VHH binders against RCC1 domain-containing protein 1 (RCCD1). Designs and how they scored, part 8

Target 1, 376 residues: RCC1 domain-containing protein 1 (RCCD1), of Homo sapiens (Human) (a6ned2)
Amino acid sequence: MAEERPGAWFGFGFCGFGQELGSGRGRQVHSPSPLRAGVDICRVSASWSYTAFVTRGGRLELSGSASGAAGRCKDAWASEGLLAVLRAGPGPEALLQVWAAESALRGEPLWAQNVVPEAEGEDDPAGEAQAGRLPLLPCARAYVSPRAPFYRPLAPELRARQLELGAEHALLLDAAGQVFSWGGGRHGQLGHGTLEAELEPRLLEALQGLVMAEVAAGGWHSVCVSETGDIYIWGWNESGQLALPTRNLAEDGETVAREATELNEDGSQVKRTGGAEDGAPAPFIAVQPFPALLDLPMGSDAVKASCGSRHTAVVTRTGELYTWGWGKYGQLGHEDTTSLDRPRRVEYFVDKQLQVKAVTCGPWNTYVYAVEKGKS

## First folded at step 15 (VHH; from i2 with S103E)

Design k5
Fold by ESMFold2, fold request of step 16:
Structure k5 (fold): chain B 376 residues (1-376), chain A 124 residues (1-124)
Amino acid sequence: as target 1 above (376 residues)
Amino acid sequence: EVQLVESGGGLVQPGGSLRLSCAASGFTFSSYAMSWVRQAPGKGLEWIGRIYTSGSTSYNPSLKSLVTISRDNSKNTLYLQMNSLRAEDTATYYCAREGYTDESGYSDYGMDVWGQGTTVTVSS
């Protein structure tokens, strides 16, 4: 009989608090390693010091600085001090809980609320609101924040289908494929051409006429992927997380500098105010406040993206994984601790004949779901 | 070569005190926030606290009253003072350089240089 496994999760990068991240027990794992076999993980959500795993059977398990477990869980979302959990309640409604991460799910949550259906908006078989993954709530009318107030309403006309939180900002993808951003903007992570903060969701005008399929938010950078497989990226580039030339990597001698103009289709130019150490203008981009088109090597098309604090990961239509940015914990998956300001394919999956289907980054690590080629 | 070297570890009796030091070289010490982190035998890391370039500190709330972090930029040295030590404080203690910490106090814990560690054993 054929063994028809649905796939496996792999992890790499920082694990110094004892997070399960493959077989490594040190501070970090440099090459993808499979997580425990036989566990049907459907959600991975990681912070700096711990990782939450949710199974299809409703088990939530914490690994790292917190090591608790709970049942009847539909979804979880981890931040460093707070864990949001969506659970089946005693009644017909789901229960959103916010826990102090160090409690390890013991005692009482800091806060809890029943999540009610808000938006079967019309008498038709396809309701107007769509359920999403945390931090977007199932009604798509609110999201959970790691800071009080934990329940944050969204205007119904936004018609959110995906929401991602960075360290200081939010990205929202609507049902029409448009992108909104709000929050802190001091590193250009909002994508509006300024460094000003936005209190309310603001449409990214630079993406008008394009239909986006995915968004991802990192520490202070932002990514989206169009339905046609194009990558748009903006925000902070101190560590090469935009795949644009960075001074830090050039001074380390671990990569080459590139001119910013190769990646920005709107003609905008980002210059450092300081000169190069040799007295010439430095060819580096510290901040990109407008979405920049990023080409992958060999013309590959993207389908999914995820961001950590200072790194970016992208899955291609053919099941390859590319990573770039800060790599000192091995979170780029290239069997070293090299940081990169250009996309590089993670060869482990190619070498093992694996097709990558999903990626989710913690701040300093990377988790990947992959299946064998020739199996779907 | 960028280096951090801890010293001052050893055997100490319960209730005792120790001061650990971390000598920095190969970089402009005064330009970086610095952290102490410890690891008890068989356990994961535990963050102790951070000292910013301004000299301000931030601590793990569980350890705040038990430790004091200081720095001497003229000697390129980071210090950890520990008092009223218990057996549970037995660990290897590391100093680490943070790659970025802003003046608003946010840190993403991106530590790019670690020391080799110094071992503290609290036992009679």
Scores: ipSAE 0.559, ipTM 0.812, lowest interface PAE 1.7, mean pLDDT 83
Fold by ESMFold2, fold request of step 16:
Structure k5 (fold): chain B 376 residues (1-376), chain A 124 residues (1-124)
Amino acid sequence: as target 1 above (376 residues)
Amino acid sequence: EVQLVESGGGLVQPGGSLRLSCAASGFTFSSYAMSWVRQAPGKGLEWIGRIYTSGSTSYNPSLKSLVTISRDNSKNTLYLQMNSLRAEDTATYYCAREGYTDESGYSDYGMDVWGQGTTVTVSS
């Protein structure tokens, strides 16, 4: 049996406040860059102006507009206005703290509460850190919100396994693989076929009979991944973050066709692709209020997803990373600033013989954990 | 076309004052929170402050006593008043639209439209 290969974190996208994404010197990084060599990071949580890094040794470090540090940290979750931190207390109980982000962990938190103690084995150093992934609390009976009240109970019947927050909505994955959503729905981000808000968790009936393994929430869009590797996506698509046709791509395609400059030859006809029956602009989708099945190139199976404000990232079973959506800060990782309404593989990891294991998006950047591939 | 155009930069002596303007076009200005951000030569961005759709403001605490942000929604214009300028305030000053802002004035904490910037030089 081969020993575990060394891994590293990589970052790309917006870093104008000095966030550590590779060099961190300009406003943005267009290609994945390794960061924090030699540091054993187990959690990355990023906001627009700062990123929180948690090490397996319990150190929390902030990079960007805030640069503080703290110890005894089990987990952290960053939003632009607030930083939630789960810390080991002096006793067996954990301490949930909410900090003003600009405080950089100096002084006193805005709010703190002792939370149910973690059971033995839930955070076993040898095993996976599955309990207490914020915003879901370790007991799975509550979650932390960036808006008061910060501590929000969940009905025990939900049996929550994962919870993710977008800008105005929540997604919950239960132990049976069912998905619930609630909050604002004006951009279709709840997935119920309506734009109405939901005050309480509501089951996504369109996904009944399917077992979901992962959920991700962006600014105003939503993603889940089934245990068989299928991707379902819904919500706002103004930037192509759903990998469905957008107005910009449809208009760009039509603009290219109306200009007709790249195919201007004497013997060839400039022709629009998309069918012989139309001379009209290609259709586009601004809002998708029902889950839509999304196919990756080559039929690849997805295992993990993460969303920024207007982009989406997916990790495949074989360790490839696909990104799409708004890309003008380089957060898609393709060495350019092109936005996409279709999945595109991030070639950097393939070129470097790296297997992607995890991805986490801030609103305008992307962080990736990858390991060296085994020899062929 | 969505645009932000800054103006009012230039050379100013230490202790002086300067007012920057940012003309917005191509979007419903009154529906977005707006920010000023600056970048001194060789340094990272520094957030100055934000003005919400309501007209309320929030400032970088280290700059709060030196700056005032205002907006005129009828003219689609954002303003930055700076007083008691020092050499360390030499920078390129950008206006930026906070990301998507819903009808309630929330933003996604990012800046999706930036101006080209106007340069302020504070020197004797």
Scores: ipSAE 0.379, ipTM 0.717, lowest interface PAE 2.6, mean pLDDT 82
Fold by ESMFold2, fold request of step 16:
Structure k5 (fold): chain B 376 residues (1-376), chain A 124 residues (1-124)
Amino acid sequence: as target 1 above (376 residues)
Amino acid sequence: EVQLVESGGGLVQPGGSLRLSCAASGFTFSSYAMSWVRQAPGKGLEWIGRIYTSGSTSYNPSLKSLVTISRDNSKNTLYLQMNSLRAEDTATYYCAREGYTDESGYSDYGMDVWGQGTTVTVSS
């Protein structure tokens, strides 16, 4: 018998459409706020204007610019224009529905198709990476896209285990722990050392020989976490979402220096701006097109990652949450609206003696599942 | 300093028309899609529409017949024309810069820069 431990979901960042993150009528919250007490949420999927919550009992509820509820739901995936819902049917097959977000769960879906279900495994509480599987379909032979055609087949040889969609790209984690990417590459988000797009899944050769346990896709950046707890991150860094040096913002308003671009041997683009009276520009990295190893403070091992449009969140093996990137809506959870180009621990959970078990980012907000310390 | 400043708000009678302006500075205005968003007192935000770098527009379907968004890149100015105003249109109106967009019109629907807003009051 497992020992009973209370857990709860928390939210922070943008909520201007009335998303459940605070009062529901303010624009943003800067510190984690508990939500949905007493509800057994197993999936949170958030877009800019609305958030979808799925319970283990199969209840789907929308909060924000979209509202409504539905039963018999196994999974949901929210994008700003479309909501994908996986529902249990009367037979053994599941029903994949795609809804226009503005009228989600009301009237008829835009599109629906029966799909092969996947048997649920062990009793995993909310916050485990295995709980939600969209946009990857349960059979792992297709995924749902927010753009038609909504049903996208995958080659069976890929043996997909996880798939994540960024704004213009996709990341796929296979059963062997290899990572593939495809889609747009102009911000280096594919991780192949170039800025070229890829029409088909392409293996990240730079990660070959390593076993990855998780992938996350942001607006234009990418993250994966190895089974040994190492973080690899690549793509766009204009807002510090890679935790690599960003433009020196302290100097931008007073002294303008001509921006210059250089390339390192690893293909990363280094740019330099004015920042010192000596005339030496301060270096920064705008684009990192190869996976870069990222060290967390105190040498902590990572176990989960999630990305918003321009921010990154990571959960450590000891249950700490680190965030970095664009923070102007408070989505970093540090009681302020400061953007960061380095990982910072979200102190709220430490101060409340909570262990973070899961994180899910919307584009401009962050949702976190945490339990009281002492969990066995 | 990246800045958006709305103007043109004020008191207007029902059935009237109003044009709001949004002056942009501190960034390359022509490279960004721009949105108008409003918030009635005590309500959540409501997205009005977007104008892309190409000049194409996309609107909230419930407001499409009432509004027109335009831009003048030579003046770094975004406009919102509103017609047949109703008491329900009383709100603070914000212009916002889209957080990312390309020439094909993709957006992550987030706004990384907001103006302070201009208040429109429709008397009735």
Scores: ipSAE 0.429, ipTM 0.752, lowest interface PAE 2.5, mean pLDDT 83

Design k5
Fold by OpenDDE, fold request of step 16:
Structure k5 (fold): chain B 376 residues (1-376), chain A 124 residues (1-124)
Amino acid sequence: as target 1 above (376 residues)
Amino acid sequence: EVQLVESGGGLVQPGGSLRLSCAASGFTFSSYAMSWVRQAPGKGLEWIGRIYTSGSTSYNPSLKSLVTISRDNSKNTLYLQMNSLRAEDTATYYCAREGYTDESGYSDYGMDVWGQGTTVTVSS
């Protein structure tokens, strides 16, 4: 068993309410910073104003606008108004607790229910069916919604393995690697080629025949990663979160360029004749209602993905982190606040000889787990 | 242009009361949940409370007894009533629009519009 090299969690982006993102004293962290919270964090779930950390020892700690701690926690899922906590019971049963975020872990939960994990069927020789992470319940027959009713049943036939929630939609990955979506679709985030809402889980036909390994949901965009390392992305592209050309970034670039040109009072208008080769300006894409294949630089294979409100993060098989989309609060990790409509590698981890293993995005921040690269 | 403008700040004595206002313009005020946030000198942001589109409210437990948030949709105005003010309540107070608010009144994904803030000083 290769001794799991000790890893650390890093954070960057918005931390205006004191969310743990590292050593930064500001409202924002623009580069990856190691978390002070010990090496024992196994789960990070970030809302906009607070972050939930779960340790391997079962300790839950909240950082930011919400504070508190609890023991015997298996998992936690944070939304702005609601904290879901999965607690270990005295027996095989788990207790799901739903807390109001503002009073989380104080007093009595808003709602609680015993959850019986599905007995690991003896016969699936396939490894540790990683019990679905919140918001998917361990039984895979329901999920937690931040909106009442908090308990949402799922059809057993879906065989849910992973569930991710966007602002208005849900993405479900089943045991066969098929992707389902439902909810609001006004930004194309459902991936069915329409902007219509779906009340029930609908199979993404465009991905039929492909086996997906992971799904991620942002505010109004969706991502899946295939077992082969291909990235499919769809939905809203207002801030370049699909890594497709966006009008908003083009306009911002022109405004910054204009402001920079006004400061040089010296008369030499270097007309950067950017030879606009007459190529028809690549059409700006505001909405992508079908899954689009996204190529990473150098043809890297993806293995993990996570989405914030308007940004996307992907981990490659080699342990590199790529981010793109909205960067106003440094949530892309490039030491600036620039938004990007193309994948950019976060150089911090490369420079520090770290291999990225996991990524979890909050709405305006990003958390990363990385280990030291083995000295070959 | 989307804008929030806070008013009503000033100097108040300990134990005093103050009502802050936030005037909203450039968007459908009634369609958004709104929050109050404050920042004391040298400290981070502190969430005070939220009012949903339904009129329901959530508060920071530490401040719940001291504050009341209300809204008048006909005037596009958000209010923060503060009572029994202490020196520790000295801060710049901001109103903010929740970036996403759905039809059910659920809000998430951050406060996307902020006012310039109004300063409250509690001093004897």
Scores: ipSAE 0.635, ipTM 0.861, lowest interface PAE 1.0, mean pLDDT 89
Fold by ESMFold2, look of step 15:
Structure k5 (fold): chain B 376 residues (1-376), chain A 124 residues (1-124)
Amino acid sequence: as target 1 above (376 residues)
Amino acid sequence: EVQLVESGGGLVQPGGSLRLSCAASGFTFSSYAMSWVRQAPGKGLEWIGRIYTSGSTSYNPSLKSLVTISRDNSKNTLYLQMNSLRAEDTATYYCAREGYTDESGYSDYGMDVWGQGTTVTVSS
């Protein structure tokens, strides 16, 4: 562990409800822009219409369709229509609250419950599970759901350390680096080779033998990053969010067609046959129901991932940011509205001599924390 | 060339009614769910509602009693009927094509085509 350089948050993508993403073009921002300069933001959680910002000092602020504030906040998690917050209570227990988003934190929450906070640490001391951020609760034995009942127990033997929610599925990383998924599976987002839903957490057997360090869930796709920096990705790909060849982008240009040939070249190319979700022509992959290994350009190692509804963002060990997928709101950060089915580096940070340290995607926007490179 | 063109805006008295139209071209209109969205001066966007390929509709709950969305696939036209208009309904009204809507009616709001908008002013 070392001293962290001063940094700033940047935002890009959809902001049509007035979400703070820096300067914009009305409803969207196409290049990273700094936001809330000088504010020590430790959590960003974004939905379609609003974004929640939590400072290290415990202030929660909402931006967009909701514009409220609250104090004593340790964490927040935004979904469309519902905002979960974790607040310090008067005693040793924390208070989990669920608010209607339109309330702007005024009046009474829809629901509240005292919960036991887990002690915070810098690493994994002696193999004990570390509670992640919401929606996983600090005790790691429950998570918050956007639908009642808001408190959802987890079997203690799972020893969860991270949990991410997509539009209709969940992804859980345990203390041993194993990945579980459950919920809806109709786009292959569960990674079990079927499109069937799973009522209970189910281990991804395709990843056994590998130790995962990070998970991310998009609308209907899933990502995990191994301790060695490899990316595994699965689920829906109609917008290129898996960085695999897609029909939608093949309608837009030659680059997509050439990339499809490269990704499917395996000594000899064969046409695929299959079910409703797997059976697309050879240059198109609409659904990938098993984890697929994804290489970044130049073999860069990944350390963090985040997903929006139809896009994916990855931070490398050297502080670069790569994005891909649906980009029509500018949420890929490349100064345009081009969608991509291959990873592309966000050049803004390189050009500004910034190292990216964190990324958090809303459904249609991207928030990035970056620090100055070698200036201090 | 994919295009959406709104029309029918203008000045209207409080309590009056308007029907807005959105002409679609360059794509198979009947294959897409469509939305109306509005933006009052100095405010952010407000989603009004959608109409599915089946003709079924889903509305922003706060606006549900104020508006009716319809479509005519033979004319490639989307409509927004507004009745009992109030000053707060003054806005620019946009139509938008939705890129994805699931069978249960969930939309991720990934709207890939927007019109330029038509302005409605409700004033006495």
Scores: ipSAE 0.512, ipTM 0.784, lowest interface PAE 2.1, mean pLDDT 83
Fold by OpenDDE, fold request of step 16:
Structure k5 (fold): chain B 376 residues (1-376), chain A 124 residues (1-124)
Amino acid sequence: as target 1 above (376 residues)
Amino acid sequence: EVQLVESGGGLVQPGGSLRLSCAASGFTFSSYAMSWVRQAPGKGLEWIGRIYTSGSTSYNPSLKSLVTISRDNSKNTLYLQMNSLRAEDTATYYCAREGYTDESGYSDYGMDVWGQGTTVTVSS
């Protein structure tokens, strides 16, 4: 077992409330910044105004608009108004608690329920039953919703392995690597080729025959990563979060180009003879209601993905981070506030000789876990 | 144009009270949850509280006893009543629209519109 080199968490993007652990309040962070040193963080869940950090020692700490700490925590999931916390019980049972985010984990939870892990059925030889991460409950028979009722049952037949929640939709990965979605579909985020809502989990037929390893849900877009490292992405593309051409970025580019050309009107007309190869301008895509295959630069394989409200982050097999979409608050990590409709590698980690291992996005920020590259 | 305009700030003595107003225009005010946020000089943003479309409110626990948020949808106006003001309450106060609010009153995904702020100074 290769001794996992001690890594560190980094954060970048919107941090106006002090959402990043150890970051001074009020700084927009446009490049990756290390979180508080010495804290062994194993889980990060970010809402817009606050972030929940869970340590390997079972400590939960909140940073941002919500503050507070608790012990004996196995997992936490943060939404703007509600915090779900999975507590270790005195026995094999876990206690799920739902707190008001503003409660600072003081007083009584809004809701609580004992959760019994499903006994590992004898027959799954792949013994690492990856206990579902919140918002999926460990028993995989329910998930936590930020809206009442907080407890949402799942059909046992779904055999849920992972569940991610967008603003209006849910994305579920089952044990076989199939993807289901339900909820609002007005931005094509369900991936069924329609803009209609689905009340119940519906299988994504477009992904049939493929085995997915991971799913991610943004505000109104969805991502899955196959076992082979392929990225499928669908839903809303207002800010280029699908890495597809978007009108909004084209207009912004023209305005910046116009402003730049107005400043450079010293007399030399550099005729940029952009060779208009007659290729019909690639149509702008506002909504992609079917999963589209996305290629990373250099044919890199993806292994992890996470989505914010309007941005996407992907970790490659080699430990590189790619980001795209809305960048107004620096949540893409490129030391600027530019939005992108194409994947761009975050150079910070390359320059620092860090290998990215995990990524989790809040609505307007990004957190990354990285380790030092072994001296070959 | 979507706009928020705060008013009512000024100089107040310790122990005094102040009511801030936020006028909304350019959008359906009643369809959005609204928040008050403040920023003291040299400090980060501090969330004060929220009012949902239903009229229900949520507050920062540290400020709950000192503030009341209300709204008048007929006037497209958000209010912040502050009582027993202290020197530590000196700040620029902002009203903000929560960008995503559903029909149930649930709000998430950030404050997408901010006013210019109104400054409150608590001094003897």
Scores: ipSAE 0.677, ipTM 0.872, lowest interface PAE 0.9, mean pLDDT 89

